# VH-VL binders against q58483, part 23

Target 1, 193 residues: q58483
Amino acid sequence: MKVIGISGSPRPEGNTTLLVREALNAIAEEGIETEFISLADKELNPCIGCNMCKEEGKCPIIDDVDEILKKMKEADGIILGSPVYFGGVSAQLKMLMDRSRPLRIGFQLRNKVGGAVAVGASRNGGQETTIQQIHNFFLIHSMIVVGDNDPTAHYGGTGVGKAPGDCKNDDIGLETARNLGKKVAEVVKLIKK
Key: E = the ipSAE of ESMFold2; O = the ipSAE of OpenDDE; V2 = 0.75 times the mean of E and O plus 0.25 times the DockQ between their complexes.

## First folded at step 6 (VH-VL; framework fv_anetumab)

Design h1 (at its last look DockQ between E and O 0.51; V2 from the best seeds 0.00; counts 0 for: pae E 10.9 > 2)
Fold by ESMFold2, look of step 6:
Structure h1 (fold): chain C 193 residues (1-193), chain A 124 residues (1-124), chain B 111 residues (1-111)
Amino acid sequence: as target 1 above (193 residues)
Amino acid sequence: QVELVQSGAEVKKPGESLKISCKGSGYSFTSYWIGWVRQAPGKGLEWMGIIYPGDSDTRYSPSFQGQVTISADKSISTAYLQWSSLKASDTAMYYCARLPYDYWESGYDAFDIWGQGTLVTVSS
Amino acid sequence: DIALTQPASVSGSPGQSITISCTGTSSDVGRYNYVSWYQQHPGKAPKLMIYEVSNRPSGVSNRFSGSKSGNTASLTISGLQAEDEADYYCSSYTDSSTYVVFGGGTKLTVL
């Protein structure tokens, strides 16, 4: 069993990374292999709408997206995290989402467990709207969407941070990220029975 | 014109209280950090702490935690540094400086605008 | 707190290039690209010369450049001029707490 966590932050060691890693740590404590992937140091290009992947099963654009899609296909659970940019996901994460059509061919993500993380500069500052965009991505790939586990049970990991590292002091945000990880681990185990 | 204007020089005795000010103008005061930096006579720069006046998020260097209070009054675009009981070792030049924050980009920029400094002399 | 390590002094002749080092740790200079350099003439407030490792604010000469390798940042001044004689401080963000750290300062003498 394996769960990957992907941070869509343009900063390699930012607050989104902290919350995604916190969720992955909770998953690892349940005996599940984890891998963290940052989009900050990846070459990502936007989808150009060419439709070549429909026939070929692979995007013709050569960059780091293909290797990330391969890891998503191999995982049993996927956590996507993003900073809140104008109430939605970062451009980096959106590029990955838009380029994911090869995985929708044959619904290769079907029934994988999806969890979302978002970090904004203020509490109630677009984390939930950003999480909903990530949930929409999971739903259109026929995935199983989960939020954070009880007692925080809402939509996923929600953090607050202005400066890099600020989320270390967001006890509520850290708890939601851990509880997201716990729920992802629980559901992955149920699916793999 | 973006500027930080600090209150004038102070001469104090040990044990006295003091509050010095830093008034920002020409920009959105609540949208930038204000930091305080100490420079003892003939010495280098020491970061003391920083405040985000928009929500009063305040952070102190471990060296100054509990020794000073940093605050802001956003209604008059002014940040403050205050001591409850001055020591002779508090004799120094004190600068305020603005730190741009843009959580849409790369986080902290450097201290881009500095006040002129407030000389505080504490002697018996 | 813990100051970044800079040489106490450097010197050069007009027209030469010099480099000032700033050594930190993997929790500050080595982690983030939030390294800045300040010039301070006697009796004056510091002036920002370089931010985010290598960027120059408007109004700063392109004779000033910055770089970083591992835990060490560098300020290079080419074509030294008499007015470059000043103290230079580096600064970095650190993620072990939400605070700023300065280097101990370097006195540049133009011979």
Scores: ipSAE 0.006, ipTM 0.563, lowest interface PAE 10.9, mean pLDDT 89
Fold by OpenDDE, look of step 6:
Structure h1 (fold): chain C 193 residues (1-193), chain A 124 residues (1-124), chain B 111 residues (1-111)
Amino acid sequence: as target 1 above (193 residues)
Amino acid sequence: QVELVQSGAEVKKPGESLKISCKGSGYSFTSYWIGWVRQAPGKGLEWMGIIYPGDSDTRYSPSFQGQVTISADKSISTAYLQWSSLKASDTAMYYCARLPYDYWESGYDAFDIWGQGTLVTVSS
Amino acid sequence: DIALTQPASVSGSPGQSITISCTGTSSDVGRYNYVSWYQQHPGKAPKLMIYEVSNRPSGVSNRFSGSKSGNTASLTISGLQAEDEADYYCSSYTDSSTYVVFGGGTKLTVL
């Protein structure tokens, strides 16, 4: 069993990365293999709407997306994290999402477990609306969407970060991220049972 | 043009209070942190603390916690550093600097804009 | 006070390349890619030369480059020029309550 965590932050080691890693740490503690991926250092290009992927099964754009999609396909669970940009996901994450259309052919991510992490500048700064966008992405891929586990049990990892490292001191955020990891691990184990 | 302009040099006696200023212009003052850095004569840079003018969130270096007060008036795009009671050891150049780590996680964790410095001399 | 470790001084001749090291710990330089370098001429404010280990702000000469390995960051100045003579400070985000830490500074002399 393997779960990958992808940070859509333009910061390779920012607050989003911190929370995604925290979720992965919780998963690792459950004996599941984990891998962290940052989009910050990746070459990502937007979908151009050419529909070539529908016709040929592959995107004609050559960049770092294909390798990431491959990892998504191979994983049993996927955690996507994003900073809150205008109440939504970062452009980096959205590019990956949009470019994931090849995986919808045959629904290659079907029944994989999806979890979401969002980091905003304030406690109620768009974390939930950002998570909703990530959840929608998972649903469109026919994945199994989960929230964070009890006792927090809401929509996923939600952190507050206004300065570097802030999420390190956000106990609430860290707890939700860990509980998300636990839930993802639990459901992955149930599916692989 | 983005710039930080600091108040003029100060000559004070021990025990006196002081408040120096740093005014930002050419950018959204409330969107970026402002830090204060001390440099004693012939010495290196010392991080004192930072403030986010948007909500006045303030963080201090442990070495300066309780020793100084950092504040900001966003209405005039000005940050402040103040002492209630100066000591001779407070003699130094004080710089304000912008930290472009805004709420959008811009990816900048360095002081990219610096004020010209304020020399504070405390002597009997 | 906690500071990153820099050599007190380095020197080089015009046209040469020099490197200034900045050694921290697993709680700062070793943990984060938030290392920056500042140039300070006598009587002037510091100037940002490198941020996030290896990025140059606009207007900074490509003769300045940065790297990091383990707990040590490095500033390399190629094609050394007289104008490069200055003090250089590294800084890093730190996992401690300090948030930011500076190096002790390095005086670069151009011979």
Scores: ipSAE 0.029, ipTM 0.591, lowest interface PAE 5.7, mean pLDDT 91
ESMFold2 (binder alone), look of step 6: mean pLDDT 91; pTM 0.937

## First folded at step 7 (VH-VL; framework fv_anetumab)

Design i1 (at its last look DockQ between E and O 0.04; V2 from the best seeds 0.00; counts 0 for: pae E 15.2 > 2, placed apart)
Fold by OpenDDE, look of step 7:
Structure i1 (fold): chain C 193 residues (1-193), chain A 124 residues (1-124), chain B 111 residues (1-111)
Amino acid sequence: as target 1 above (193 residues)
Amino acid sequence: QVELVQSGAEVKKPGESLKISCKGSGYSFTSYWIGWVRQAPGKGLEWMGIIYPGDSDTRYSPSFQGQVTISADKSISTAYLQWSSLKASDTAMYYCARLPYYFDSEGWDAFDIWGQGTLVTVSS
Amino acid sequence: DIALTQPASVSGSPGQSITISCTGTSSDVGRYNYVSWYQQHPGKAPKLMIYDVSNRPSGVSNRFSGSKSGNTASLTISGLQAEDEADYYCSSYTSDSTLYVFGGGTKLTVL
C-alpha cells in the first residue's frame, strides 16, 4: 500500500508542505508507504484544451506532469495540498488537475482514496472552499473522498499560516492534518482487505 | 524606484529612549515584511525581528524580544525600531530591509532591498 | 543565540574562483532551501546576491552562484575581481524559535 502527498504550493517548503507531510507522517505510522511530491520545482504547463488526450490517451505537452500522473496512478491514496489563493487552489495544483485528463480514460484513479489539505492566512480564509475544489477533482476521477478523522472530522487538513513555520504552532491545523492521514490510512486498509 | 530610507544618525546617553524610522517607497508597503538588522561595530549582522505592515504582525528574535519594539505606520509607509532605555551595548548600525511576501500562506525569501542604515551611538 | 558557521576569511587572486561555505544544522540549512547570501562593502548596506540557495536576483553578476549539500551551503565567486572584496554573509530560516539567522560573515580579500 502506498499513499502520495502532493503540495501544490509554489514554495517547496511552505506551510502547505508542512501539513501535507504531517498527514503523510500519520499514514506512515500506520505502516503504509508514503511519498511526498512538491510541485514547486516542477515544470508545469497549463492544459491547452486540444483534446489529444481523449483521442490518443496521452497529453502532447512534454513536462513534469506525466511522471506525477504515473505516481498518482500507482498510489492507493492521494493527498493534495494547496495554499488558499483567492479561495481556491494554486495555479500549480490547478495545472496538474487540468492535465490529469488522461487518467480519466478508463478512470485510472477510480476508487483510490483522496484527501485534501488547505492552508490559508486566517482560520476561515478559504480553506474549505479550496478543499471543495480538491474534493471535486477527486470526485470527477471517481475516487473515494475522505475527510479528517474524528474527533476533528470535517473536510480535511486545514492550516493557518503566513510566515514560514507558522503551521508548526497551529495545533488545530496539525491535528486535522494528522487525522486526515489516519482516515486515509484507515480507508486504504479497508479497501485492500 | 524601490527604496528604503532610514532616519539619521543618533547620539544618545544610556537610559534615554529612541525611535528610529524606515520609510519605504516605490512599492506596496503593506505587501512586504520589513526586518531590522543590527550590526555592532566591526561585528556581523544580527537579525532582530520583522513586521508585516499590512496587519502589524510582528516577530522578534529571541535575543531581542522585550529589548526593542518594532512597529509600523502603513499610512506613511514607515517602520520603526524603538528603545525605552538605551544601553551602551546598543551602539550599532541598524538596517531595515524588505522581505518579499509572495503569498499569504507561504512566507518570504530574503532581504532584497536595504535601507542605508542608521548609526546609533550610546555613550556617557 | 545560534549563527551559521562561515570561515572568518578567504582570499583569492583576480580571475580565480573562490568558495565560501555556510554550515548549519539539519534544523536550518539542512532543512530549508531558503539560504541567502549578502555582500557588504565597508560602510555600505548589505546587498542580496543569492536567494533560495542558488537563485540570483536581477542585476547581480553571473559570476556569483550558490549551492547546497547537506547542512552546508556554498557561495562561489568566479572570475574574481577587485570589487568583490567585501564581507559576505549567509542566512537561513531556522526552526528553533528563531525565524531567521545570519552567518558570522566571511571577509573576502582579493590579492
Scores: ipSAE 0.036, ipTM 0.631, lowest interface PAE 3.7, mean pLDDT 92
Fold by ESMFold2, look of step 7:
Structure i1 (fold): chain C 193 residues (1-193), chain A 124 residues (1-124), chain B 111 residues (1-111)
Amino acid sequence: as target 1 above (193 residues)
Amino acid sequence: QVELVQSGAEVKKPGESLKISCKGSGYSFTSYWIGWVRQAPGKGLEWMGIIYPGDSDTRYSPSFQGQVTISADKSISTAYLQWSSLKASDTAMYYCARLPYYFDSEGWDAFDIWGQGTLVTVSS
Amino acid sequence: DIALTQPASVSGSPGQSITISCTGTSSDVGRYNYVSWYQQHPGKAPKLMIYDVSNRPSGVSNRFSGSKSGNTASLTISGLQAEDEADYYCSSYTSDSTLYVFGGGTKLTVL
């Protein structure tokens, strides 16, 4: 069993990374292998709509996206995290989402577990709308979407932070990230029975 | 057995109306586009337009916009091509063809199943 | 609108390979991998031979192959046989107002 967590933050050690890692730590405590991937230092290019991935089974653009897609295909659960940029995901994460079409061939993400994390600069500052975009991505890949587990049970990990590390002081945000991880682990175990 | 069966040949005079049909069978009719393709005598293939019977999304080539009406009756798995007033220049073979649906596709791939064609002759 | 250009005719001897070109623009053939090829024998409906540039439907001989480079797609027929004598049309999705376009057709003659 394996769960990957992907941070769409342009910051290698930003608040989104902190919350995604917190969720992964909760998953690792359940005996599930985890891997963290940051998009901050990846070469990512936008989809150009060429449609050649249908023919080749992968995108012809040579950058870091293909390796990330392979890891998503191999995982049983996927956590996507993003800073809130204008009520939605970062451009980095959106490029990965748009380039994910090779995984739609045969619906290779079908029934994998998806969980979402978002960090905004303000309380109630677009975390839930950003999580919804991530959830839509999971749904269109025929995945199983989960939110954070009890007692915080809402839509996923939600944090507040403006500077790197600010979320270390957001106790409720950290708790939502951990409870998201617990729920992802629970459901991954159910599907792997 | 997937097939498209078209109505029979028509001989008409200019000014008359005409509605030709294309009946699909052996597949989910509402889940594929149906396109109409014209071939004038001795000429190549011309795309006229398509319809998605599931929601009636209908699109026309600019060359045929306003000259024909494309429609479908999903209750009998049938698409139609209709003229309100035929011209001699409408003399051609008319094919219907199925275009697979790719909900994650930005466009259209290829016409994989073709009807046998309906010859329309318009002369006075 | 933007039309796809094919040679009016090509010819080849039995057993040889021939290639039919289909030239569009950066807004159709050069942009998208929705290029297809159709074979039409006299009096018959067209038959899909190649879709998505290079894919063969079930039942189409592996003598037929497709490719593209830049704005030009190509249909190659190897091991040419008398039955291959027909008209061949390319087509492409286009994002302009025509939405879908056929080439003018190529008559293949087997010598």
Scores: ipSAE 0.007, ipTM 0.465, lowest interface PAE 15.2, mean pLDDT 89
ESMFold2 (binder alone), look of step 7: mean pLDDT 90; pTM 0.928

Design i2 (at its last look DockQ between E and O 0.03; V2 from the best seeds 0.00; counts 0 for: pae O 12.9 > 2, placed apart)
Fold by OpenDDE, look of step 7:
Structure i2 (fold): chain C 193 residues (1-193), chain A 124 residues (1-124), chain B 111 residues (1-111)
Amino acid sequence: as target 1 above (193 residues)
Amino acid sequence: QVELVQSGAEVKKPGESLKISCKGSGYSFTSYWIGWVRQAPGKGLEWMGIIYPGDSDTRYSPSFQGQVTISADKSISTAYLQWSSLKASDTAMYYCARLPYYFDSEGWDAFDIWGQGTLVTVSS
Amino acid sequence: DIALTQPASVSGSPGQSITISCTGTSSDVGRYNYVSWYQQHPGKAPKLMIYDVSNRPSGVSNRFSGSKSGNTASLTISGLQAEDEADYYCSSYTSDSTYWVFGGGTKLTVL
């Protein structure tokens, strides 16, 4: 069993990375293999809407997206994390999402477990609306969406951070991230038994 | 050299269980789908199902759903096709075949490598 | 289950050109460029001859070519040789069940 965590932050070691890693740490503690991926250092280009992926199964754009999609396909669970930009996901994460269309052929992510992490500048700064976008993405791929585990059980990992490293001091954020990891691990195990 | 090697011919009676194998070599086993194809004597090719060894994602043809079980052990690069209770109508040649992952650098979108086939004969 | 329609048999003399059709629907052949062709000699495993409608794998003779129009794909074999005598199967991905389907097969006889 393997779960990957992807940070859509343009900062490779930012607050989003911190919370995604925290979720992965919780998953690792459950004996599941984990891998972290940051989009910050990746070459990403937007979907051009050519529909070649639907017709031929290949995207004509050559960049770092294909390798990431491959890892998504090979994983049992996927955690997507994003900073809150105007109540939504980062452009980096959205590009990955939009470019994931090839995986809808045969619904290659079907029944994989999806979890979401969002980091905003304030506690009520768009974390939920951002998570909702990520959840929609999972649903469109026919995945199984989970929130953070009890006792915090809501929609996923939600952190507050303005400056780098702020989430280290966000106990609530860290707890929700860990509980997300625990829930993902639990559901992955249920499916794989 | 890239190849799929299947287990040997089987002679069984109705009601018996059977598990045949397909071992891949010369490539990344977890990066390609493995499909099973049935060919009854003198008949055409029938897709039974496919499995992605990387995550064990398995898909069955409606005709074979619940009739067989497809599995894989990626640690030994082997895919399996098994029956819990064979029927005479299961008599056929069974092939495994490789389907490149959609993001594979080869860019293939077909079953490019085939096993040599496993003949299964079920008779009283 | 859906099936792709092929002629049961075709024949030709050495040196001639023959075409095998594969007719599907707007959910398979007409929807995707995932059409492939396989050659099968008696007692042997199928061999991929064409993929993605018209692409030829390395090692396959350039006498084999593929095309598609609407819901019908075609395999053309030029300069027919005795060794081409075999069964030929088309295949396509289908959106109806998100699966792959074979045609009924065509027996090619070289006269």
Scores: ipSAE 0.005, ipTM 0.508, lowest interface PAE 12.9, mean pLDDT 91
Fold by ESMFold2, look of step 7:
Structure i2 (fold): chain C 193 residues (1-193), chain A 124 residues (1-124), chain B 111 residues (1-111)
Amino acid sequence: as target 1 above (193 residues)
Amino acid sequence: QVELVQSGAEVKKPGESLKISCKGSGYSFTSYWIGWVRQAPGKGLEWMGIIYPGDSDTRYSPSFQGQVTISADKSISTAYLQWSSLKASDTAMYYCARLPYYFDSEGWDAFDIWGQGTLVTVSS
Amino acid sequence: DIALTQPASVSGSPGQSITISCTGTSSDVGRYNYVSWYQQHPGKAPKLMIYDVSNRPSGVSNRFSGSKSGNTASLTISGLQAEDEADYYCSSYTSDSTYWVFGGGTKLTVL
């Protein structure tokens, strides 16, 4: 069993990374292999709408997207995290989402477990609208969407920070991220019985 | 035009208090950090601390924690650096500088706009 | 050590390319891409030349470039001009998320 966590932040070591790693730590405590990927150091290009991936099974654009898609296909659970950019996900994460069409051929993500993380500059600062965009991505791939586990049970990991690293002092946010990880782990185990 | 205008030079004696100011104009004062930087005569730049005037989130370098007070009055777009008891070693040029960030938690940039500096001389 | 180390001075002739180093630790320069460079002429406030390791603010000449390898950031000035003679400071964000730290400064002399 394997769960991958992807941070869409353009910053390599920021608050989104902290929350995604916190969720992955909770999953690792359940004996599940985890892997973290930051999009900040990746070469990503927008989808150009050429439709070649539908016909050829792969995107003709040569960059880091293909290896990320391979890891998503191999995982049993996927956590996507993003800073709140204009009430939604970062451009980096959106590029990955738009370029995910090869995985939709044959619905290769079907029934994988999806969990979402978002970090904003203030509490109630767009985290939930950003999480909803991530949830929509999971639903379109026919995935199983989960939120954070009891007792925080909401829509996923939500953090607050104005400066890099601030989320290490966001006890509420850290708890939601850990409870998201616990729920992802629980459902992955149920699916893989 | 965006600018930071600092209060004028000060000559003080050890033990006196002092409050110097940094007034921001041409931008949304409460949406950017203001930092304070010390430069002793003939020496380099030294970061002292930073304030976000929107909510008064204030952070200090360990070297200056407890030695100065950074504050802001957002109603007049002004940040302050204050000493309760000056020492001769406080003789320096003091700059304020603006640190922009984007709305979300992922943003640091660098100090993009600097005040002209306030020379503080402390001697007996 | 959380201090950033710069050479005390560097010199070059007009037209040369020079590089100023800024060596930190795995807790600042090595960890974060929040490295910036400032130019300061005598009696003047610092001016931002490079931020986020390699980005130039609007209006800064492309003769100024920045890079990082491991714990060391570098400012490179190509086509050195007399007006480049100044003090140069690097700065970086630290692991405690409340700290910025400056290097000790480098005096650039144009010969």
Scores: ipSAE 0.035, ipTM 0.640, lowest interface PAE 8.4, mean pLDDT 90
ESMFold2 (binder alone), look of step 7: mean pLDDT 89; pTM 0.916

Design i3 (at its last look DockQ between E and O 0.58; V2 from the best seeds 0.00; counts 0 for: pae E 6.2 > 2)
Fold by ESMFold2, look of step 7:
Structure i3 (fold): chain C 193 residues (1-193), chain A 124 residues (1-124), chain B 111 residues (1-111)
Amino acid sequence: as target 1 above (193 residues)
Amino acid sequence: QVELVQSGAEVKKPGESLKISCKGSGYSFTSYWIGWVRQAPGKGLEWMGIIYPGDSDTRYSPSFQGQVTISADKSISTAYLQWSSLKASDTAMYYCARLPYYFDSEGWDAFDIWGQGTLVTVSS
Amino acid sequence: DIALTQPASVSGSPGQSITISCTGTSSDVGRYNYVSWYQQHPGKAPKLMIYEVSNRPSGVSNRFSGSKSGNTASLTISGLQAEDEADYYCSSYTDSSTYVVFGGGTKLTVL
């Protein structure tokens, strides 16, 4: 069993990374292999609408997206995290989402467990709308969407920060991220019996 | 054009209070952090704390927490550093400096504009 | 309170290249790419020379370059000139309660 966590932040080692890693740490404590992937150091290009992946099963654009898609296909659970950019995901994460069509051919993500993380500058500052954008991505891939586990049980990991690392002091945000990880681990174990 | 202008040099006695100022001009004052840096005579730079005037979020170095107060008045684009009771060891040059605030809350940078400094001398 | 480690002094002759080191930890220099360098001439405010490890602000000579490896950042000054004689401080972001940390400073003497 393996769960990957992907940070869509354009910045390495920021608050999004912290919360995604916190969720992955909770999953690792349950004995599940984890891997963290930052999009900040990846070469990403937007989808150009060419439709070639329909016939080839992979995107013809040569960059880092293909390797990330392979890791998503291999995982049993996927956590996507993003900073709040105008109420939604970063452009980096959106590029990956738009380029994910090869995985929808044959619904290769079907029944994988999906969880979402978002960080904003203010509490209630677009984290939930960003999470919903991520949830929509999971739903259109026929995945199983989960939020954070009890007792925080909501839509996923939500954090607040103004500077990299501020979420270390966001006890509420850290707890939601850990509880998201616990729920992802629980459901992955149920599905993989 | 973009500048931070600090209040003039101060000569004080131990136990006195003091408030020094740093006025920003030529940029959107509420869109940047303002930090304070101390430099004791012949010594290096010490970070004291930082404020985001847009919402008054204020953060202190542990060495200075409770020892000074950092504040800002955004209506006049001015940040302040103040002591309630000066000590001789507070004798130093004090700089204010600007640091970019990234709207995405994922970034940090460097002190790109510095004030000219305020020399504070505390002696009996 | 914890300063990044810099040599107390370095010296070089005009035209030479010199390197000033700045050693931190995996919680600052080693974790973040928010390393900056400041030049300070006697009696003057610091001036930003390098930010984000290796970027130069406008108006800073391309003789100044920055890099890092692991927990150590480096400032290199090529084609050393008399005007380069100054104190140099590195700084790094840290996500501890400190947020910002400076190095102890390096006095550069141009022989």
Scores: ipSAE 0.188, ipTM 0.733, lowest interface PAE 6.2, mean pLDDT 91
Fold by OpenDDE, look of step 7:
Structure i3 (fold): chain C 193 residues (1-193), chain A 124 residues (1-124), chain B 111 residues (1-111)
Amino acid sequence: as target 1 above (193 residues)
Amino acid sequence: QVELVQSGAEVKKPGESLKISCKGSGYSFTSYWIGWVRQAPGKGLEWMGIIYPGDSDTRYSPSFQGQVTISADKSISTAYLQWSSLKASDTAMYYCARLPYYFDSEGWDAFDIWGQGTLVTVSS
Amino acid sequence: DIALTQPASVSGSPGQSITISCTGTSSDVGRYNYVSWYQQHPGKAPKLMIYEVSNRPSGVSNRFSGSKSGNTASLTISGLQAEDEADYYCSSYTDSSTYVVFGGGTKLTVL
């Protein structure tokens, strides 16, 4: 069993990375293999709507997206994290999402477990609306969407940070991230029985 | 041109209060942190604290917590460092410097723009 | 407060390459890629030379480069010139309550 965590932050070591890793740590504690991926250092290009992927099964754009999609396909669970930019996901994450269309051919992510993490500058700064966008992405891929586990049980990992490292002091954020990891691990195990 | 301009040199006595300033220009003052750095004569750089002028979020080094007050007036793009009661050991060059802010704390670059420094001399 | 460890001084002849080390801990240099280097000439304010371990700001000579391995970051100056004679400070983000920590500084002498 393997779960990958992807940070859509334009920076490799921001608060988003921190919370995604926290979720992965919780998963690792459950004996599941984990891998962290940052989009910050990746070459990502936007979908151009050419529909070649529907015709040929592959995107004609050559960049780092294909390798990431391969990892997504191989994983049993996927955690996507994003900073809150204007109430939604980062452009980096959105590009990955949009470019994932090849995986809809045959629904290659079907029944994989999806979890979401969002970090904003305030507690109610768009984390939920950002998570909703991620959840929609999972649903559109016919994945199994989960929130954070009890006792926090809501929509996923939600952190607050203004400066790097702030989420280390966000106990609520850390707890929700860990509970997300626990839930993902739990459901992955249930499916793999 | 992006720059930070600090107030002039100060000569004070122990026990006196002091407030020095750092004015930013050529950029969005509320979009960057402003840090203060102390350099005692012949010594290295010491980080004192930072302030985000957009909302006045202020953070101090433990060594300077309660020893100084950092503030900002965004209406005039100015940050301040002040003492209520100076000590001889406060004698130093004080620099303000700009630190980028990237939305939800996803980035941390460096102090890319520095003021020219304010020399503070405290002696009896 | 603790400072990052730098050699007190380094020297080199014009045209040579020198390296300044900056050693921290697993809570700063070893933990994050937020290492910066500053150049300070006598009586002048520090100038940013390197940020995020190896990035060079616009206007900074390509003779300056940065790297990191483990808990130690390094500043390399190639083709040493007289104008490079200055104090150099490393800095890092830290997960302590300090947020930022500076090295003790290194005096570079061009012989």
Scores: ipSAE 0.093, ipTM 0.689, lowest interface PAE 2.5, mean pLDDT 93
ESMFold2 (binder alone), look of step 7: mean pLDDT 89; pTM 0.925

